# VHH binders against Phosphatase IMPL1, chloroplastic (IMPL1), part 6

Target 1, 311 residues: Phosphatase IMPL1, chloroplastic (IMPL1), of Arabidopsis thaliana (Mouse-ear cress) (q94f00)
Amino acid sequence: VLSEVSDQTRYPRIGAKTTGTISPAHLLEVVELAAKTGAEVVMEAVNKPRNITYKGLSDLVTDTDKASEAAILEVVKKNFSDHLILGEEGGIIGDSSSDYLWCIDPLDGTTNFAHGYPSFAVSVGVLYRGNPAAASVVEFVGGPMCWNTRTFSATAGGGALCNGQKIHVSKTDAVERALLITGFGYEHDDAWSTNMELFKEFTDVSRGVRRLGAAAVDMCHVALGIAESYWEYRLKPWDMAAGVLIVEEAGGAVTRMDGGKFSVFDRSVLVSNGVLHPKLLERIAPATENLKSKGIDFSLWFKPEDYHTEL

## First folded at step 16 (VHH; from n03 with T32E)

Design q03
Fold by ESMFold2, fold request of step 17:
Structure q03 (fold): chain B 311 residues (1-311), chain A 115 residues (1-115)
Amino acid sequence: as target 1 above (311 residues)
Amino acid sequence: QLQLVESGGGLVQAGGSMRLSCAASGNIFSYEMGWHRQAPGKQRELVAKITGGDTRYDDSVKGRFTISRDNTKNTVYLQMNSLKVEDTAVYYCAATTYRGWHDYWGQGTQVTVSS
């Protein structure tokens, strides 16, 4: 009998099939505690003076980042002494034979933090054999005189939560009604220039494109259903590991910007509410293929050499 | 506090080769590492940088210089081939950290190319 296949996901799932020897609940508990503990450090710094010298501002950023990282590492090491950790500032630490790799961004959105602009976060994701298994992002909201946080979390197969409440991506099915987000790195290369053109084009045909400045926040906004998509070239594992799982567990789609199957070690990401994903790729994928034809590599960045994966 | 220590500089004849090394006191896996140079009377300029294995070069050295890193030794190298007298400069190793909010610099090593 030839029946048409239905109810299948359009894009491959990126989350881990299992959390291994550690239960989903236990892994979630520790990833949330790690992110919240780092965020307590960042919260202590959000009201410190910023009308100061550039050196003083640089010290505020670096001291806060370092203290947040130390707090996160203490939680992870206390609970899982042999897990491998990849941090933005600490690099690779722990046992390279571990199936678990923690991808830690102790302060995502450092420019925004420095300016007091309310789009930054603490982002903690843990991979099981290369695939996201659990994640938490603590987002800072409100801004000067009104700082607050909200906590996003997910486990593979367990759904996504914000402040303990289940969340879902939006149902928006037309680009002209969509709110979109992108980001730009500091390197003004061909990928950067291409994304500037994508930014212009999508601003013309949507409700607008935001350039907010914190990748983990942007992906959580898609998962929350208040934005429809986020894309960026040249992100690193600690920028993406938590946010991508949260989007997927909220019912969204996650791919590379060429439309291929996403890995945390890839250098491009497109996340969306799912239904818009093919329409966004109609423009984004050809642009990305053009970059690849010029020899620009979007794969395998910052993957620890000895960390075994099933990617 | 990350410390960077350059070595390998000295005198070399034009057309020759030289390898600079930069030993870091800590883990550099996640950092953007680079070499800059400052010739007499000129401002310091980027020569090459490496981020997670991706390399970029100033046009004046492209095809002649190669930046590389050994993360197990926390060391960055600059292999300089086909040296010209205009490559004469103090060469500095740099690490860009905290997404560009802080840079670490070595003390520099003199490279002198004689005709």
Scores: ipSAE 0.445, ipTM 0.775, lowest interface PAE 3.3, mean pLDDT 91
Fold by ESMFold2, look of step 18:
Structure q03 (fold): chain B 311 residues (1-311), chain A 115 residues (1-115)
Amino acid sequence: as target 1 above (311 residues)
Amino acid sequence: QLQLVESGGGLVQAGGSMRLSCAASGNIFSYEMGWHRQAPGKQRELVAKITGGDTRYDDSVKGRFTISRDNTKNTVYLQMNSLKVEDTAVYYCAATTYRGWHDYWGQGTQVTVSS
């Protein structure tokens, strides 16, 4: 009697309704190739020495990030010469009239990478007219002497996969039994302070709150069903574009932290297994509204000016 | 290699105004851009920063200084109003890249505020 399909009025879908003139299969193939090619660069670097000078460590991080981005860009440009690209370091490249915008994070979790802490990734998402159409995240796991990867992927409407196997968010239905994840930026502003209070409060009522240090990884862990939720203020499009689609296609929910409809260009995100989303918002949304009442803008950020959207 | 070149410094009387410019040799769209200053005998300190249109200011300049950027010209500005003798310093443009693992710095431009 009760439908098990998603209630469309609960939280609006954030994925694209169509992939345009490029098929979902073709976009998926290229987005996976791009993320894996970047990850090959990162994999070559995971065993390089880290007990070195700060300058040497900084060079390792920046050289790896740059080389990963270059490798990803070559894949995208070779397959789609006129697509628009937004990269962490390269900025805006390509044809501003394109419906397709690639959001590239060539090394998500740079501090973790620098320390050899096993929570970092390559994240590649492609938007169609502002909405996520395809995504891939290659996650690094294991750590020193035991490095490995796994590949997450999704297309809008096509479900989410890890290493080719369908994945789904958890069914945990009580915050008291949930494993939660959040992150903090370097700016110790009002958003930071508010999230520190949210962190404290949720550690009181859940099984724990992790601060892992890689946004794309955190969202993939929600999609895989090994954590129930992730939230963070002030992320950039390249931090979020892939992970949010992967969570949605795994059956999860994606909103702004005020509960509003999410756009990749927004400055806050809450993802969850869906069933917990309203409960999490009971605390998170009022905290976010308080920040907005103080004049903090959580709307569009880093949207290329001339990239047209259906948002 | 990104290069940053400051201009617009000089001598100004207290209470006056001045606008500094920082021209970048490449794309700065994704970068955190900022102005720092170093007064005689003091350490370099952050004055203002701008990231994707979001601005932050040191308390000593809030309400008097305005940072802005023109991404089409790859240029960052610092509008300084109601200048005080204490604002006398070399002003440096900076770009924070690779999530804080690398900073690019300009050569600096001298600002001297006379009583």
Scores: ipSAE 0.513, ipTM 0.803, lowest interface PAE 2.7, mean pLDDT 92
Fold by ESMFold2, fold request of step 17:
Structure q03 (fold): chain B 311 residues (1-311), chain A 115 residues (1-115)
Amino acid sequence: as target 1 above (311 residues)
Amino acid sequence: QLQLVESGGGLVQAGGSMRLSCAASGNIFSYEMGWHRQAPGKQRELVAKITGGDTRYDDSVKGRFTISRDNTKNTVYLQMNSLKVEDTAVYYCAATTYRGWHDYWGQGTQVTVSS
């Protein structure tokens, strides 16, 4: 049952070593309930008209996001009244002395949701002392006239599941046979330009590179084994906390784009099926080091000041 | 829902300094916060922004203006030094939310730089 792969080809694990005083099963139960409850709100909105005024579309996005967040918060607070919460729209809520930090994205892929393009999700991750302990992502698929969901879940050390079934990253061992995914921020800065060049180069050497528009979905596709890797600069903790644990627990690798040990508060992420990780870094890491040499800041980002970590 | 209130504007001599404040009615930790300005007859333009501690500046104010935030007070500041007559404008505090689907704006504060 032991891996035949040398431990020296692994990257440091990013998941928590323990879930603290709360059992893995209990954390998993609550994180799944939170994500599913938020997703029920989003599901009520997927069939609302989109061919409307821009103000009406903006209101649909913001109302759905707010309602999803409120539903998720209610579940978390009912089960763990003193936990710290970091949400995309709600900011920091709760007791900063808590070892548990919930990173909540109530609607990942807002542009896709606004257009009815079937790649968006609800993403909920909980950290224990800075490291992912449990995660759930509810992905929306199908699109107009056939919307559906599937639920990804993981606990540190407990493996990854999709709809209750154990999942594993792909075994593809050559970049030329790989399907890759990336994303771009809306600001066209140096990191954006660098990633455009990476995109171009990888389209030359792989089976293709996708830009799907939802980071949590992209990472779940790596964990499911239907894509081999995902990378992006300048994501926030709520974009990454759940997906990275799900990839790791599916047997994948998670690092910063410079190859260093990843934390949820880092400004870059590379996830992969593991086998391809060193090959991907051969191009990605030098590009990232070049950004650092230009003074681009890669220090921790959006970490609550008083939140204790063992990063 | 979120309310932004600017203060600290007024009349100042060229070469002088002024500090603007923007008080938010709610938690702004996760938001991109910014200062914009609008001179008479011109379009509103970004002056400076701060996202999770990262700052960016329009070229016309680099080295003279500094944006900062105080997380405990939900307040954003713009320190303006070496003011020029062309800095005369109404300055607005803004929060970009929902990945750009919604912006909150203050009512603005007048800054007038006299020669």
Scores: ipSAE 0.520, ipTM 0.811, lowest interface PAE 2.7, mean pLDDT 92
Fold by OpenDDE, fold request of step 17:
Parts: C-alpha cells; sequence; structure tokens
Structure q03 (fold): chain B 311 residues (1-311), chain A 115 residues (1-115)
C-alpha cells in the first residue's frame, strides 16, 4: 500500500475535499442504510427459482431491480428530501440545484444475479459537487444454497471498510504477479475491440484477467487487495461512484484510462493498487488515445443538466 | 411499468418528411431509447437509438433520420427526411436498460411512404 502522500503526488484525488453542510459521518450512515435496505430486497429474491422461460426470469430480474431501487430511494428521500438522485432504473429525481447527487445501482451484476452466479452488488454513492463523498457497496457472495453478503463502505478522507474492518489495496508491484479485472459493454465497436486487445495482452503477461460482470464488485475486490486492477470503458455514474471512492480510500489509484483525472461522468475508468498504475497505463493509455484519435467520444455523459460540479 | 405511446405516423410521399414522437409515462434519463420498424413480411429491425446523448443509426437511414430526446418531457423523437418507399413499416418505440433485461415497447405507429 502506497502512502496517501505518494498517491496524491502521482494522481489527483477524486474524493470530495468537503461535504458541505452535512457531516461525512451522516452521509456514511445514510449511504450504508440505503445500501443495506436495497440488499435486503435482493436477498429475498436470490433464492427464488430461476424459471425456464425467458419471461419468468426477466420478470424476476425486473421486479428485484425496481424493488431494490425503490427501497433505496425511500431511505435517501427520508433523510435528504432535497438531494438529487441518479438511479439506473428511475433516472433523475430531485432538484438539480442540490450540491449532493446520489448515484444508485440497485443491482450491479444483473446477469450474474439472473443466473445465480456470484457475485453481484447493491451500490450507493453520494457526490458533493461531482466528487464522491461517501459510498457503500453490499456484495452478494457464495452462490445457490450458500448466499451471504459483505459490506464495503468509505468516506472521503476516512478510509475504506469491509464489514467494519479497515481494508487496503495489495502491495503487488509486478504485473506478472497480478490478478486483473475488466468488463465489456454490449456495443461491439472500436472501444470494445480495443478492450479485447487489452484483455488479450494483459492475459498474456499477468496471472490472469477476470471478466466478472459487476463493476462495483470488481472495484471493491481491488480495494480489498484480492485483485490488483480493474478497468472498463463506458460505465455510467451509478456503476462507478461508490467503487472508485472505496478504492481510493483503500490506498489505490483512480484515473481515466488515458491517465487523466477521473470524474464519475467519464467514459473510462482505471483503478489499481497504485503501485501498478504506471505500468498499466503504459499500455492502456496509448490504446485509449488511439480511440480518441479515431473520433470516439470521451466527453462527459449522464451528467444531470445544471448540476454544479467542481471537477 | 414504463408505458410508451407512439404518434406522428401516417401517409407521406416519397421524398417527404415525417416526425415521430414517443411519450413515456416516466423518467427516461437512464434508458436507451430506440426506434424499430417492421415492414410487411420482414423482421423487426433497429432504425435508431440514443444512449444519453449518443446516437446510432442503421446504415439504411444514416443522413436521413435523426433521433433525439427531451428528458424534461420524457419523450423521444424520430425526424425522418427524404423518405423512401422502402421506409414503409410499423415503427415501434423502445426503452431498454443498459443491462438489456427489461425492454418496454410501444404499440407502434404505421408509416406509409407512397411512390
Amino acid sequence: as target 1 above (311 residues)
Amino acid sequence: QLQLVESGGGLVQAGGSMRLSCAASGNIFSYEMGWHRQAPGKQRELVAKITGGDTRYDDSVKGRFTISRDNTKNTVYLQMNSLKVEDTAVYYCAATTYRGWHDYWGQGTQVTVSS
């Protein structure tokens, strides 16, 4: 684990420098409660039969996703009625004049959930003027007949926790000894092809690259120190807001895939244990720049209109 | 459940223009919105989609059709210019989550382009 000073000297911190009029502790409390409440909904659904019919399975997924989000929203609204909310299912709710934006993925890893494949998560993050302030991710682990959860949480400047215990990224300093993680979207375009090449190359030089299917979980695994890095193109704010804070507070590094300062509204993310970050960027950054040169859009996206940010 | 209602279809001459609208019953900010069409005897095909602000088009309509959205009105639009007889079809509006597990569809609106 690199010192915070060392990481700060290498890459800009993305966590909120302040949380405004609301204390970090209060934000954390509500984030944890919200994630927990959503997770309880998901837990009730994980043991339901996976129907043979596509419609039956789709209904289960849809119902679970919506119910989880509704439960999370209720918690957030009860505590902060004037805050802005960005949810995967519900879209934008609230007043854009708020400095606080909640980014909610009520079921990250939906495909895994549908198949009963570990793992998936409930992910809740809150931004202050565009910067992550507090985060909680409830990961579902195990599988059929043995489902369980572990909870990740962080506040900007407060460190990262798993089940209430402080966690840290690994100290692995060689790519050859690293377990890496990546993800793929559904669009088979130039970005997809580029990431496939990266996947191939890093598979060749590392201990392996996993494609696990839940961005929040993948980032938490880096924060926990059981993986060394995760990267992906075209994630949405609700996919990344919680995980990136947890990684940073665990002593890791967070950037865009071109090495630039990261925002949750960016279309690329690279997280790592910090030590390996420069080595990973040696390959990932040129690949990303090449996409940019081809005219692929890397502008900010899914930023609510008129939401004030200090990025 | 998100409900989608298409409007704006009808009869138009080749070379003409038409604008379709799809009104959603709820917030569409986080959805991929799309227009599909099904011609007689053919399979349904994607015409255009919009994710956030990113647009994608089928090659057959590039340069002629424009998809847009108004999140404040929960509405997606399809501006169709330089219409061709082969554009004749029932046009469907769709809302899709990025995970692709639940799609919402409208009932469709008939577009007929006469020679």
Scores: ipSAE 0.672, ipTM 0.860, lowest interface PAE 0.9, mean pLDDT 93

## First folded at step 18 (VHH)

Design r02 (from q03 with F29Y)
Fold by OpenDDE, look of step 24:
Structure r02 (fold): chain B 311 residues (1-311), chain A 115 residues (1-115)
Amino acid sequence: as target 1 above (311 residues)
Amino acid sequence: QLQLVESGGGLVQAGGSMRLSCAASGNIYSYEMGWHRQAPGKQRELVAKITGGDTRYDDSVKGRFTISRDNTKNTVYLQMNSLKVEDTAVYYCAATTYRGWHDYWGQGTQVTVSS
């Protein structure tokens, strides 16, 4: 029987121990501003017609992504011209000698956005030597004719906020009472198949598993306490950097799918309310072992070359 | 506004080798890069793709083709060995943001394999 001890004591913290020469408050301010600025761009695009050709819709998504990222980058560069930036659209920008790495997803949940289906988000996180230091996620909620946003933010050691109010993970201690969330990439590989099996299993033993389509949003829902866990394979640093910090600062747990210490450069992530984490890991363990036995690669990826990390 | 330009195509004998290059006008670090081909009278098909350092191939080219990238040069390559007549096609370079949205395409380069 695995102990139900709080995961904050059981699992290594992933948040940065220090923010270096920049104050946590300043990092948070810029992260929030950056995310907000990107979100404003997305808000302008969210009501554009969707009854266009496939190519037209693709263009709308691409243009919105790029415009949002450009707006975010402008804010970051204006405040921190020497920082390294890893963006979904723009790639790696800046000096790799910087201790700070910004991980930016200018539009998480592009499929949802494309269809006008809630929800999607702008996600901005900043790492100090590889560990999340500050984060902000602007979630789009509602839908056509009633679009709105809520803003999540956190600093390492500073707690998690939603619209300026402190938030906490749920205290649900039974899987059968839990609402879980997962995601799927478009690549139908072994990880995808494995996750489908997990989806089936957890659907059977929990109150349900949601497939919402935006990693940053999913993690924020765990942080907000309206879901108990989220997991996914093959996410990128810009997908996870903000959300994992927000979950941890909300009192939740963050690990790899095998229970190991998490890095934003990992190929798997499990977040939870902490209380359920051991139980979830126990159920996931056979699947993880199977993937490892097949030689599936779990090495770090998308880590910028020469970027200094204390992982 | 990422522009992709393919090069390296041409005529080659069966059993021969050819290397294609795709030069991008900007940073390709966060893009899934892929090679597609379209033979006469056929639909365009994925040949190979690279996500970060992970590669995937169509079964018809496995063991013969190798996709690679150089982020410092913003270039993706396709090394084609043991070419077959059925490999004759226009080869296209593509960049995708890992979400199934093809963001950018090259103009294509003709590859002709003679018997």
Scores: ipSAE 0.372, ipTM 0.741, lowest interface PAE 1.4, mean pLDDT 92
Fold by ESMFold2, look of step 24:
Structure r02 (fold): chain B 311 residues (1-311), chain A 115 residues (1-115)
Amino acid sequence: as target 1 above (311 residues)
Amino acid sequence: QLQLVESGGGLVQAGGSMRLSCAASGNIYSYEMGWHRQAPGKQRELVAKITGGDTRYDDSVKGRFTISRDNTKNTVYLQMNSLKVEDTAVYYCAATTYRGWHDYWGQGTQVTVSS
């Protein structure tokens, strides 16, 4: 065993302790194939025109998203016909008695994709009894005239890879030297307003806060060590399942924004390079507790009713 | 293409109750679902929405209306209590999909509240 893959952190690990009856290597192979197959669909669409009618752009986005999900589902079902699946479009399908739940985001960063802005991805994570067991994210980079991809992957306890090469979070140990990332959901409620204030405050004390528009990509950038942290309220399981494992397996920390133990069914996430996590929580956790006192619901979200977990 | 069909509308006296239903032709588990209404001569307005169990209401209906969903039937409900004449409108079911890039709409169901 490598000491890095069994490293204990200040924060509870969120990855599964085992991949169950399916080996880590087999699960990784299928999760990578699923993500890459979805990404082939997306790649066919990256050069299509964007300066068109809104209806034409809406059709491009929706057709691409739907086709990517269908391609991913075919791979999963062909390899594991009895697994449970939670998809952005298809909802819950499969056998609810399965220990395995696939969380699929066929096009993370849909507005970026619509504009040709090079920050979007296909994200596939598979949980074992509620905990991430394997993950792959295929990120689109370059942009018009030079589109390319890179593939992030991880298994619980197996480390994180980008294009087959081991990756590690940064070692930046001061917020004043950190590059941070956040995102904002579509709901303009108290959580949204609170995050606008967090954005404002952290911009003053760091090297900058980015709002890039693709959660899976943002988490992969933390895992790659080119950014120090990412946080957001109200993400769905398919937004988070892959990215959180990749960050953890790259040596990072993953919690809820109140500092508590994270599950992919939670309604907030903070990922970081680890060493900065307590300092980030000093501001983020009180803001999150304030939202709870206002009655904002942070109970589990989108967890399939009959899916058995060890959470 | 997802289709939404509303039912349950009709005539009701002020102070009464009514439940609207919206049956979807496909799986809506992951979608933001909502009810909108349009009174004669007015713009269509959001009444309530639900995403994964999170609910939001227009101030004019808070405490009187409840949105819910039945995942096994792919159906969304609007329970309307303490109805007022001002609630008279055509009520439309909506699904927001693809992270806001597409909306599906039902054909509407008439609710008429008489004094």
Scores: ipSAE 0.551, ipTM 0.825, lowest interface PAE 2.5, mean pLDDT 92

Design r06 (from q03 with G26R)
Fold by ESMFold2, look of step 19:
Structure r06 (fold): chain B 311 residues (1-311), chain A 115 residues (1-115)
Amino acid sequence: as target 1 above (311 residues)
Amino acid sequence: QLQLVESGGGLVQAGGSMRLSCAASRNIFSYEMGWHRQAPGKQRELVAKITGGDTRYDDSVKGRFTISRDNTKNTVYLQMNSLKVEDTAVYYCAATTYRGWHDYWGQGTQVTVSS
């Protein structure tokens, strides 16, 4: 059996039990450097002219995304020449026998970046044998005339930090007092339609649901305690690998949207402050089971074939 | 930039089979890959796509066409069986990772189905 049931929580832990041959401190140092180096590329671009033509804006987004990924890859390869990397642009790179898989999103929230809307990030997570071992997300905040960043980080078992300070999920214990977050993909499929109904339902019963447009940012906001939950269907490993560890290490809960044990290769995620997780699942899990009954598969997506896991 | 090169088109008799190939110039694991076609005087239409192993097909080709991928060769295939005259078109390979911002397209390969 490659999976282990959590010994201290209602929901199984998703973080790695060890960082392998690389110490937690060393792995954290490199993952933070990688995310910050990508974010330096993005920061140079936040004040570039937003061309009024679609082509000019498309080039800005594409060039920034590619340059950020290249900068992140250079950091990873310089420090760990044999590690496997899964990037949004570059795909699978590196040694397929590696226990370490880096999941890189060089620009989470591309539409927000294009518009100068201050909710986008660089997200870097590293898995050890399929489980998140270390993570960093550099979030862009403030917006035009006021751009700034804050850096989230975590190691499995080491807690979560924002700008070097320990963070914890909120203590909110009632859905009617909760601030929630969700997202929608561009593909208007059955999962999209189902989530529109969940959005409608939760707007009625909570303090509000935000649709911010950057999955890694949304999860970091849960970890910081400024929102109570985030859920979304059909995310990819690079969207989720960093954020889920940061939430768990901040004391939160992480599952699939059906309530099952999460892996970064699953296609749905629910993160929360933990206290609210069962109440959120009362509405979310049945909706997800209905989608599964229609033949929609929410597991094992974008897992490299040769990558060894203990899932 | 990513380059896509289609091959395998040509003439085929109705009811026959043909396999199209799309060779990519670099790793495409993270891309949504697809085949589109454009018949004379018609709009370009999606035929099939593959995203992380998940496949989707236009209703007109379900059960007849199969999209697949060879990760070791960075190549996507379209196996076309039970071909009909209506399948006559230029077939284009497409790749998307910057959804809504940029798509990559091949040059196209002609498929002609004779009666």
Scores: ipSAE 0.555, ipTM 0.817, lowest interface PAE 2.3, mean pLDDT 91
Fold by OpenDDE, look of step 19:
Structure r06 (fold): chain B 311 residues (1-311), chain A 115 residues (1-115)
Amino acid sequence: as target 1 above (311 residues)
Amino acid sequence: QLQLVESGGGLVQAGGSMRLSCAASRNIFSYEMGWHRQAPGKQRELVAKITGGDTRYDDSVKGRFTISRDNTKNTVYLQMNSLKVEDTAVYYCAATTYRGWHDYWGQGTQVTVSS
């Protein structure tokens, strides 16, 4: 059983040190509005029947994703016409000369959404020169006949909020008392196999490992203190940009799965309540290093060309 | 809506080379791009895919085919070398953002390799 107390200052912070010429309050206002606007689109679709043909269900998912992203983009462009945007569906929009990059997942947890299974989310983060500056995640909770939402928000250095209330990571200092979360991609390769082994090992030594299916939601649960950690390989910037800031601002730790300094353009992420982070890395880091030794690429990806970063 | 248009197909002799292009109607930065092929009487199969800069290939084409992308031109390429008769098929370009739910497809381009 792995248990140890960690220093909260052991790992470098990932949040932006400044928001440039735009105030943190203004960024927060717009990111919250953007996420809310996307969530309203998703809410209109969430109660539609799921007992339809495969093609019909696929169309519902696609249409909802596109409509949500379009609504979010409209808000961002209306307020910041010169900012760069990276969306899952829309790709890169705008001028790479901007210091601001919006990372947008209009519907994180599409499988859950398709089946009417909780949870899924709208995730909006904004980077300043590559570092998260502000974030908002609207989580859909409940289920059929009782759908609801809760909203997570954060600014770098401003703390993390849920429905306007300050939130903090848990104080759990033993892995055997921890509830952990992980995720799996669709590619069944060496990284997938390695994570399956980690899943098995941590299931044996913890209270359990959840596989929930929505990265932004998983991170927000860590920030809320109802889970102690989340890790996953090969997430994209739009999957992580908001959630990692919310966790850090809730007092948690964020690193790569090898223990290195994290960027939203990395191909691995580990978030935790901070206290358990070293113990988790005792197992996760060697497994990740082994993948590197096999030639698996862990270089930065999905970073827009010519986008100025201070990583 | 994303439209994909393949080009570059045709007739080539065994041992020859051919380059396919897939032009997208807008930027494809966030998409996983792939080439698939379907031979007569067979199922459509993945030939190569590129996610960001990561490439993957079917074993039958490893060492012979190369997938690449140019984000500035919204285009994906498939360089095919050492072509074999068994490579004869309709080749399709695909773009994926919602894996397992939705793909965008081109109309396909015929590649015929003669003995």
Scores: ipSAE 0.550, ipTM 0.823, lowest interface PAE 1.0, mean pLDDT 93

